# Ledger of designs, part 24: VHH binders against Protein EARLY STARVATION 1, chloroplastic (ESV1)

Target 1, 368 residues: Protein EARLY STARVATION 1, chloroplastic (ESV1), of Arabidopsis thaliana (Mouse-ear cress) (f4i9g2)
Amino acid sequence: RSEKSEERRFDQKMSAHGAGIKTSSSAVPFASPKSRFLSKQEKFYPRCTPRLTGPQSRDTPPKRDTGIANEKDWGIDLLNENVNEAGTNEDGSSWFRESGHDLGDNGYRCRWSRMGGRSHDGSSEWTETWWEKSDWTGYKELGVEKSGKNSEGDSWWETWQEVLHQDEWSNLARIERSAQKQAKSGTENAGWYEKWWEKYDAKGWTEKGAHKYGRLNEQSWWEKWGEHYDGRGSVLKWTDKWAETELGTKWGDKWEEKFFSGIGSRQGETWHVSPNSDRWSRTWGEEHFGNGKVHKYGKSTTGESWDIVVDEETYYEAEPHYGWADVVGDSTQLLSIQPRERPPGVYPNLEFGPSPPPEPDLPPDQPQ
Below, E stands for the ipSAE of ESMFold2; O stands for the ipSAE of ESMFold2 at other seeds; V2 stands for 0.75 times the mean of E and O plus 0.25 times the DockQ between their complexes.

## First folded at step 8 (VHH; framework vhh_4orz_3)

Design g02 (from g01 with S31I; at its last look DockQ between E and O 0.47; V2 from the best seeds 0.00; counts 0 for: pae E 7.5 > 2)
Fold by ESMFold2, look of step 8:
Structure g02 (fold): chain B 368 residues (1-368), chain A 122 residues (1-122)
Amino acid sequence: as target 1 above (368 residues)
Amino acid sequence: EVQLVESGGGLVQAGGSLRLFCAASGFTFRIYAMAWLRQAPGKRREWVALITRGDYTDYADSVKDRFTISRDNAKNTVSLQMNSLKPEDTAIYFCAAERYGSSWYPEEYDYWGQGTQVTVSS
């Protein structure tokens, strides 16, 4: 019995899926808080070198779900000499900038720059550190770390790095990008954290993924996804997303696909759990045999089921949309990092295989 | 071989203090975020405090203003000063490391210690 037929379904609730094809996206968002903190939009701008003027104010948090920026979006321009400067802007805010370089074993060199600013009353502040690293093994790294707080009490932290190295197993050069982003509200019980990565080699191997989690008041969410191309025609993509409330309601959706030469499978599950631990679930699957026939099947805990064979062309993303040639083209600053000059007769230590050298200390952060 | 070895746990009266230490070896300590996490009997593991390689710190709300994380890159150690301890703080405390760290997702840490027991009597 239902007296109120006009009740709207809960917007965050995922109802049962049909036996559809899931090939268009590896990530499906289903938690999107309406906090002023999490809805703020921000666009990347090129960075100016701090040696010309005082640092710019950077009192806004990073945005959620923006992936990994490329190096040009940061505008990294390291100072060529050691600097230790500070001052006061026209509006009463203060700033500093400093730079240096560190040397280590096997030709290790790190050039770095650190800058920061603080409002006149101290209610806002930020810090940003840039670096370029290299050694004689062919390792190079370009990176950024930033943090800050604003007058509303929000705080944030973000890092980004781009690395060139030789993979110990394959001996192939790899370019890897990664980012971590975190923000917390000063006025709400809200915050989020994201970890992103992308890895590439010259043979077409590609790995990408993200781990995300967050909270807005009574709701918490988690999202993981990954995709892997082996460079020989194998593709793996997957997602696993779920959320919960403090009252005990939980819900989620997961799926995966694996393919090689038109042969493979997809499968998934949509589920939810009531506060009394009653679990509903709907599973589905597809088997693709490369002959124009697809076996589709599924069932739910409420009795829905199907098990059919259909005539259907197999479609999936067989190649990554962004690969080695693209990342090389977008990594010009990384690749142009000049290693430390090698004196005659000095060679890198490679007796037990190359490894990245120790990274020197970064300048102190100014945490909130 | 990567190793994280915790020490400094024990029995303490409510309202008391302890300082935990974690000694790290087998990896380049300076480029890792370090964290303390804890697990009470029958509960899931939860993070307590984070310190990044750039010394940014963050804390769980339940320990904010009572606990302080710090690191010593010269000695490859991270420590957790725990003040005003409560019986709810009773748990096994783990030291963990990951390249970037995570404030709210403890399952993402790559390296873990064996843990040290902290028991707060009422």
Scores: ipSAE 0.034, ipTM 0.518, lowest interface PAE 7.5, mean pLDDT 76
Fold by ESMFold2 at other seeds, look of step 8:
Structure g02 (fold): chain B 368 residues (1-368), chain A 122 residues (1-122)
Amino acid sequence: as target 1 above (368 residues)
Amino acid sequence: EVQLVESGGGLVQAGGSLRLFCAASGFTFRIYAMAWLRQAPGKRREWVALITRGDYTDYADSVKDRFTISRDNAKNTVSLQMNSLKPEDTAIYFCAAERYGSSWYPEEYDYWGQGTQVTVSS
């Protein structure tokens, strides 16, 4: 009946968090507009193989709020041979597959595959490109890029990459993951964008975050958050969410926490601006002294205030729940990328300090 | 020092063509997505075109089918071919770079050039 761990995002909806006092206010809890893409909900799973006869149809947009996948969720399996195939399915749609290798200076190698399809009338299409890159400095990269449109007029784009490199200022190995998705509806004035990143180094530095945007009808919303562990006991986490209508109503919620060795602070604000520019605001804060005492304070533009000290045990996440050891264990394919064989007596051309190789090549972008 | 240096701007008559270039230095060009944005007199900076590290491209509706973005990773350059120019294309054009992907929104870009003026006469 006990779970060992669970992953959670920074999404908060309470306007009074961290204050220790429940207060009535006119603040509206933050909410995001919903996507109006009409499709069955889909979970991320591998959808690519180099040996399939004809690619699968890819005519639906990516899903929102999925976080960043790991390499096993993609199931990347690049072709081991040069391929240049094309064909027509029984339903009249066309498809293609191609692959290749690009070589460059300092042992650079890029293995790549591209595939795509189009409906018979050309109203729907999709493209996927996959790659592995390496060079003699120890740089390695996995990547995916997908795009498409469907007959309803929806269009989308998605990328993901995972990189191993030596950081230029610290000389430490670093693994970075990043993903971006965006989509537009063809039948409604709706669209969305999400950008995610995770960075890890060998001494426990961890950075994670996301930027999100959505529009549905006359409302737009933004969400940003970040998490930083310096590997020496310092933790910073924050969120900033806001929305607006075209009539001029705006509202938002933000908070931040900083901690080191049980000592730190939390603070935040919930706010609302009327179309006539009247502003309501409620702020709050906590100071944690590391001795079982917490100073809680806050105020609002309607005159509410509090300022108390309580006996309360400090809780915060002092170490990341997912760090270097975890990402190394989950990056087997990245770490297994084989560099080009080095001729006897040839040494890598390394820059001073750890860094990614300059300007690795990308897989070719082929015409439809 | 990170630098993005735009060139190729100038005065052109409506219906004409112009090619902008952006030379990049001081960062690992190949791991960045690149974009062009523009700012017309009295208006906010707006996105024009982007190209990802995987060579996916996207364009603002106002320039779709007239503008083409491309990149050359060997030369660390991005270009914007602008055809069938209209007076409403008059603006300062900026080259921008973003790690992790590419965005419609100016506030997401990490590096910016100083811009090059494009003026399209009626």
Scores: ipSAE 0.228, ipTM 0.621, lowest interface PAE 5.1, mean pLDDT 77
ESMFold2 (binder alone), look of step 8: mean pLDDT 84; pTM 0.857

Design g03 (from f05 with G55D; at its last look DockQ between E and O 0.47; V2 from the best seeds 0.00; counts 0 for: pae O 4.5 > 2)
Fold by ESMFold2 at other seeds, look of step 8:
Structure g03 (fold): chain B 368 residues (1-368), chain A 122 residues (1-122)
Amino acid sequence: as target 1 above (368 residues)
Amino acid sequence: EVQLVESGGGLVQAGGSLRLFCAASGFTFRSYAMAWLRQAPGKRREWVALITRGDSTDYADSVKDRFTISRDNAKNTVSLQMNSLKPEDTAIYFCAAERYGSSWYPEEYDYWGQGTQVTVSS
C-alpha cells in the first residue's frame, strides 16, 4: 500500500481575478487597480512520502514567506489637501479621486485618499483607498484597500495594513503587518481567500501566520499555519491543512514542533475520513532530549507502528529570518505619522509682582 | 474582556422591517472590520453584510438593497437595518469582528456575539 499525500495549492491567478480599467485620458490619471498581494508560496511540506522500513521523522516545515508587501512597495502618498476630482478616459470609462480626514475622540485622526474607476457601460468598477490613522495612545496605522467587480458579478478585495501599538502585557512597542486577498465568482460556486499576518515586538517576539481557503464546485480546502518565536529561543511552528467534498470525504495533514535549547518535540497526523465516517489516520512524533538521542514513535489505524530511540542531532531555527530590526527599517512611513497635536501643557503661573519669581538658592549677586 | 452584544431581534411579518444593533467593548472599535452573519435552523452560518476598517460595505446577494449596515465609531456600535423582510430571513443574527481584514467567509472572524433571533412570519 503506498502512502497517500493530499496537497492542495490554490492558484490565485486562475480564479477569475485580475480585472481592471483605464483611468482618465482627459486629466492626470490615477493608477488603475492591480493586485500587489500575490502570494509567493514557499514549497509546501510534501505529504506523499514513500513507506520505509522503520520510523522516519517528517521534515520540519519550510520557512514561510507571507508575501506581505512593505509600505514602499505600495507607494502610499496621501494628499495634504482635500480633493474631489473626476474625469473620463478616451475609451469612455470614468475615474475619480478624493481625499480628506476624519477626527475623533482621544486624538483620533484618519487621513485618507480614495480613487476609483468605472467602465463606460457601468458594468465593471474598482476602488482603492489609502489611509493613515493615529491617536493619543501612540497607535499608528497605514492601510490600503482595493476592490472591484466585473460585469459577470465576479468580485475581489485586497487589504494591507501596518500598525504600531503598545502590547498591553509587556508595554513594548509592537509592529504588525497584515494582508488579505479574496475573490469570488458571480456565476459559479468558486472563491478563495488568503489572509496573512506578521507581528513583532522590541524584545524579539515574532509571530507569523496565514489562513487560506478555496472552493471550486464540490471541493473546498483550507490551510492554516503559524510560527511563534518568543525572542529568547523558544519556537513553535505548526501547519493544519485539510479539504472536503460535498459527498462527505475529508482529508488532511497537520503537524507542529516546539523547541527550546535543543529540547522539544515534533508531531503530526495525516488523516482521511470517508463519507460513512470511517477514519484512517497515521500519527507520528519525536521527542528531542538535548543529548543526541531522539525518541521516534508513530502508529496508524491500519496497524503500522514504531517506537524507537535513535542517535540524531537536533536542528531547528530558533530565530526568525525577519525580525524587529528589519520591520522597523521597513516601516519608516508608519513610524513618521504625526499624531494630532495635544493642547499644550498648562502649569501654574503665579503672579509675584512686576518681576519674575525668584528661584530657590540663587546666590547673592556681587556689587556691580 | 471583548464583548459583542446584539439587540433588536424579534417577530415581524413578511414585508416588515427591523433594526439590529451590536454594542462592542473591550477592543479599539474603529480598528476592526465588523460584520453581520446569520444561521437559519439546520443551515451553516452565512455572511450577510460587512463594513470594513476603511468603511466600505458589502452585502450578500440575498439581502442586497434590502439591508444596510452602518457603524458609529463614537458609540462603538454597528447596526443592520433590515427592510422588506422575507420568511427566508428567519435566523439567529450574529455580530462579528475581524482585526486584520474583512471576509465573506465566516470562519475568519475573531469575535462573535451570542446572537439575536429574527423570525419573519409567512
Scores: ipSAE 0.316, ipTM 0.689, lowest interface PAE 4.5, mean pLDDT 76
Fold by ESMFold2, look of step 8:
Structure g03 (fold): chain B 368 residues (1-368), chain A 122 residues (1-122)
Amino acid sequence: as target 1 above (368 residues)
Amino acid sequence: EVQLVESGGGLVQAGGSLRLFCAASGFTFRSYAMAWLRQAPGKRREWVALITRGDSTDYADSVKDRFTISRDNAKNTVSLQMNSLKPEDTAIYFCAAERYGSSWYPEEYDYWGQGTQVTVSS
């Protein structure tokens, strides 16, 4: 490797370390329970036409995107040689870089690279690990872990993974991406966690979702959402957001939509529970018959109700904005991983039940 | 069927040590992050230690420097070495697995064992 490539690798490592620590460790303010203005589930106006170009239905859920970066944006650059290096910078801080590979049954190979640094007094530190995995079943994986701690005791943790495997039930190749970030304060009872995933197969099956949590002293909040396309026109989307205090006040909203061929439903609830367990609730629903008629209904625990049928066109996003062709195009490094050379006469051992069927996530149990 | 089976719990004097084990089956063990969590009587379940798919580890502040998590991908096991045990460590200890990430929050784990009781006397 040339001097230029080594300089670029080191510079990229330091840049990623700095960006990750600032983003996740101590500079990130935690969200309060429910945003101050929870009357809408959309932050901004829809300005980008969905891939299906139809207008978005009234009272539709917000657009959702996981925001998981592709493999090029992570800058994974595994070393070809085994390395075990360390040193000290002029400011007294230390660094290390190591690499290696692990072998296992059924052609398993993991190539990995690990790097990190520590301040001169050891009060702050960071690490980053990259890996590339494969075996003889056609499994391939790229991954990154990053973590750090500052001198105030704030810490953060981030993972990203991209996986190719064969689905047991469909025998189709699947590409799955996942990412996670979390941070916690060293001085307060404060922290947050976000996890995202995307799953795709060649027949158009797509699943996306997110779990988000946060806490600040006496208050906690949750947001979960899921989105599922079966590749044949069925769509399920849902969101569940809620918050609570340690004294027992809770509030939230949830909704879902299910559609196929212009026929389906939307429904939701906004609710509040007082510390004495009294519950206020307002529910709503829409039934779409596929004939230009929509049944809209709702009620509240305070006695409000409505139940009408209107003439209204049915619109919903019937196809995912980002699908198999897109993820294949964005996963060239993953797909280029070369498995171990198979000796003559050696055949793979296939695993049973390697991936559980995906399902929409459920709202978490609320803590007491 | 996914199965996580804990062992190694029991009664021990304060200041003593125990080593817990968790045997996993029914999933590709290398593809999961593993964790230990615990629940004391009258308390919420809390995270104790985790080990990622990449073998990085993290610990709750209350057990840092006393507990060590490790995994053996060849045997599909996770262990928790617990040293300098305190009466406050008394709890049912659970092994858990998560595919997507390495969470400090119990709600994110996909699979759970039945738990093993650890009691620290005096």
Scores: ipSAE 0.401, ipTM 0.728, lowest interface PAE 3.3, mean pLDDT 76
ESMFold2 (binder alone), look of step 8: mean pLDDT 84; pTM 0.854

Design g04 (from f05 with S56Y; at its last look DockQ between E and O 0.60; V2 from the best seeds 0.00; counts 0 for: pae O 2.6 > 2)
Fold by ESMFold2 at other seeds, look of step 8:
Order: structure tokens, then C-alpha cells, then sequence
Structure g04 (fold): chain B 368 residues (1-368), chain A 122 residues (1-122)
């Protein structure tokens, strides 16, 4: 057990929110590998260049674990005029940039800019598209899509969007940010996928989370987490992370917490399954009564157990979180999108089917 | 109310071609990426091809250069052209939708069709 304790000291598990308390220090190291071999050490940022100069190429995949950029980080600047130009660089590579717009029902308008390039021999290429969208229901969207491949055979795709809409049931304004990123190696059995989201409504409800999956040679891994705030003092957070090898070893760590005004609970499990199907598991829980007393309990498959009440010298306090006022202040470009001019007397049509469904107040964390 | 309806499946000899179609209704089609996935007998559902809202496409290695995905936002349809079919392509093919972006992973899709059978004889 002392050898596993030393390994635990060098593996770190963190919540995505980074709150002031860590709820897990399990004995089994979590092996969500932090490989940046595919990144080529380049920062991602918008690659828009002035006219008369070709767009700069991007030949590296996106980086893992970078979360959701905000609109300021992208610096999206759609031109008011349509362009359609292309050229060749001195090294024989080609480039293009173009812009346009699409119109649709109910006042839908999408203004977009697209740029890209291709190496002389065609072994590498990249594309980046920016857009803004709106319609007469109050929907607005700002976004980016990027993709590419390089001469080593790596390929990638990513998108980012920030969306304003009215919730159909409550009529509350909502701002949602999301990003999806994926990349795969041309030379290794390696690839990864990440989906990140943040959702806010005008009453202070907030949901954040991520789904991450990957493979690096013999090891595969899964990571999911979520945070929910009701805007009135309730906090729900959870994680579920696990990994496996080709030979059948699996291990993981999961936990959740739910609190209101210092009263609530935490609970979790750290587990390991050997290739012969032997399962070790350690579960734990805490009940916080809001008066300094904490009920701590747990057990393991090796016979370990505890069930005690202690006096803590500190209270659980939810830290202030990034919320509606913050996201509105950081979404100036989104909110400034100008919809199509509406002729007098024209009103929004109903969309077929429901708008985006409401999020559950407790996300699923039960992988099969 | 959300509905994805696949069509175009059937029996074909190895080396032949089929084109699958998926008609979508009950959601804002242009806000969704679309994908095709398949499930062979006794195997897990696997991703085959995706097409994003912006028209980016990607394919599983096993079908790359043989299959082509496309979408028509005006008709709310997505299609999969399948050429040079092999017996290993035999499966039920499902149309799926994911809001805003798309993934290799089946568990990320919000909506699914009932599937259409594709059988490739040797």
C-alpha cells in the first residue's frame, strides 16, 4: 500500500471548475494521459490576415484540455463586403479567402468568411470558417470551424460557437458556449475528442461540463464532468473518469457533490479491475450538516471501512462563479449581431419541433 | 416529433454501390451536424461518416475513399454514397444528429433513426 501511496502523490485529480476544495485523493492514480505530442507547440488563435496578403497556414492539431475560448480570444471580424480571391505563395502553396451570406425562413441570415490553404504537393491543407447567424426569434450565433491535415498524416477538426436564444418554455434569454475538438495521428494509434459546454440563463442558472475521450496506443480513456448552479445557492458537481489498456486493466475515479448553503453531501468511488476480472473498489461519502459537523463514511472491497462524525473547523462555502452578468459582459460581439431588417407586420414563424431541450438538473454519469 | 428516417438500403453484390438517404424533421436541421453509423451483427455501433454544419466531412478509416456523405439543408436530408462495397460493410446503417458539432463517438448523438439494412453478398 505504501508503494501505491507514492504513485498517488505524483498523480493529480482536479475538478474542471477549480473550486477551493478537492474532494478526492484516491489511492489509485488516474491515468488520463496528457499528451501534447500532436500539438507541435503552437498556440491557437484566429488566422485572419489583411487583404492582399494570403492567409497564414496552420499545420498543427488543436491542443487538448484548453476548454472553451471566449469571443475575445477569437477576434472574429467579418467583412461587410463579399470577397472571393485566391493565390499562390512563393513556395508553391495555394490559398483562398471568400465571404458571403445565406438567407432562410423566419429572417434567418448567416454571414460567413472562409479561408484556407494547401501545400504545393497537396500533402497538407487547412480550412477556417467564421460566421454570425441570426433570425427573427432573437436567435444569434457567433462561431468558428477549423480543420486540417499535415504531411505527417495528422488530421483535425474543431468548432466553437456562442449562441443567444430565448428558452421556449420560460422566455428567459440564454447564452450557450460550446466547443468540439478532435485530432488523430497519421502514424500512431492515437486520437482524441473533446466536447465542452457552458450554458447560462438570465435567472442565474448555469451548467458547465465536458466529455473527453481518447486513445494512445494501448491505452484508452474517458472523462466526463459537470457543474450545475441554480442561481439561488444550490451547487451540483460531478466527475467520472476512467481508462483501460488493451490487456483488460481498467481503473477510474468518480465523485459527485450537491450543496445548498453549506448543507449537502459528497460521495465517490475509486476502482480498479484487473485483467482477470478481480475488482477492487473504495467508496466514500460525506454529509455536511452546516453546523461544523461532517459525517464521513466509506468502505472498500479489501475490508476497509469507516463511519465517523467529525468537527470541521471550516464550512463548505460555494465560491462565486462565472455567471450571467459575466457572460453578458463577455459576449459583446454576439449581442451586437444585427438581424435582417424585418418588413412591417412580419412576425416569427414557429420552428417545427421543440427548441433545444432543457438540461437535466443532474447529468447522467453512468457509463455502461 | 423529432424524426430521422433512413432509406436506400438493400442487398448488393460485393463491388457494387448503394446510396442511403436520411430525411429529418422536428428540429432545426441547420443547427445540427449529421452522421452515419452502423452496427454489424454481434458488434457495437460504430461511426462511419460525419458532416458538420459547415460542410466539413470525415470518415472512418475502413470506408475512407469509398463512401461520401453529403447534406441538403433546403430539403433537410443527409445522404451516404457507398461505393466499392465489401461484405464487411454489411450492417444496419443509422442516421444520427448532434447539435452544433459532431464526433466519432456514438454516445454523443442526440437523435437517431431506426436504421436501414445494408447487405453485401460475396
Amino acid sequence: as target 1 above (368 residues)
Amino acid sequence: EVQLVESGGGLVQAGGSLRLFCAASGFTFRSYAMAWLRQAPGKRREWVALITRGGYTDYADSVKDRFTISRDNAKNTVSLQMNSLKPEDTAIYFCAAERYGSSWYPEEYDYWGQGTQVTVSS
Scores: ipSAE 0.649, ipTM 0.846, lowest interface PAE 1.7, mean pLDDT 79
Fold by ESMFold2, look of step 10:
Structure g04 (fold): chain B 368 residues (1-368), chain A 122 residues (1-122)
Amino acid sequence: as target 1 above (368 residues)
Amino acid sequence: EVQLVESGGGLVQAGGSLRLFCAASGFTFRSYAMAWLRQAPGKRREWVALITRGGYTDYADSVKDRFTISRDNAKNTVSLQMNSLKPEDTAIYFCAAERYGSSWYPEEYDYWGQGTQVTVSS
């Protein structure tokens, strides 16, 4: 029943993953019931939608995430043939489905499917596009884009993609995932934006993070965090979050940590700025020497300070919990994309005997 | 070298039209969303319009139904058709690019052009 131990546990958890959780706790984002927090899985989308029934409606705003989806969560399943279909559902709403291929230079190919719908009175609508892309450099991409609006005037857009490419500088294979969502209210001065990314290479380099922004009437907030693992034991993690009112009051906190081989530092700041530009600030830091001693220090603009050395063990995440082997295992659809067949080289025409070769100097003439 | 080069700005009477162009080079254009932003004298830079890789477009409320953004992946260009111009539209207009997605927030863009001046006389 210890309140102190629960507070330390929550603070430590929020420090590790905390920017997203803290934003969910400390911010008043775009008003959305908990039902909009549900995963954006495509498992509720029928895999083999009957052509006469059309696609399922997607007329609600997206949910805010706690992490980036993988390809299995989306269930992207491109059509095997070009289609161009449309119809009307029993409730009077309309729908369409179409698909195609785009070709480009250097073996570029994009296979895509697009679907959408509109309510009978046109007050709501949605669109979703799926694709797979490749070219002859080894580039592959799997992705989705969604957008919509509803009868209350809310509007939204989102994208998710998973990319394989060869990094130009290191020449290593790299898998990247990224997602963006944004939504705005039709009735309030409210909206939010999220961007998530994960990047991995074959030697253990890992980068991930998020930007989460929002506004509600007179208040706006920003949350950013990042993690970077160089694959050789070096770790950087950081958060930076702040809010402001339209009258100029601002407040926030930030921290970072850097570690290698048990040696490193943590540091942070909590701050507040009044509309007349008066700034209060409290900073803190820790230096970890790898020998059981930690130098802890801090100060504030109101005169607080401390500067002590304590006996304390050093704890930090030295390696990512989800890395290259995991992302390769979870990216089977991406990796299975077959590149466009390369055109053959020029081959000499051999004498075959039964028919003459094409006429070399005359334009083809075709009698009518 | 990444370059975004805007053109098509100038002086126009209120109620008139202009079409801005942005030519892109030095990056894989089809992997980027494109946007137009603007900055009036003494004001913060604000988002005007975006077009995603898939062709989805969105517009700031102040220009909705008057401006149209479009892109040509074969020519690596993006354009902004501006109709029914008002003196409030006077600003430097910037072309911007963001990899994969697009944002209302200027700080999210990776590449920026130098801008082209649009001046709308009353």
Scores: ipSAE 0.663, ipTM 0.858, lowest interface PAE 1.6, mean pLDDT 79
ESMFold2, look of step 8: ipSAE 0.661; ipTM 0.858
ESMFold2 (binder alone), look of step 8: mean pLDDT 85; pTM 0.862
ESMFold2 (binder alone), look of step 10: mean pLDDT 85; pTM 0.863
ESMFold2 at other seeds, look of step 10: ipSAE 0.491; ipTM 0.785

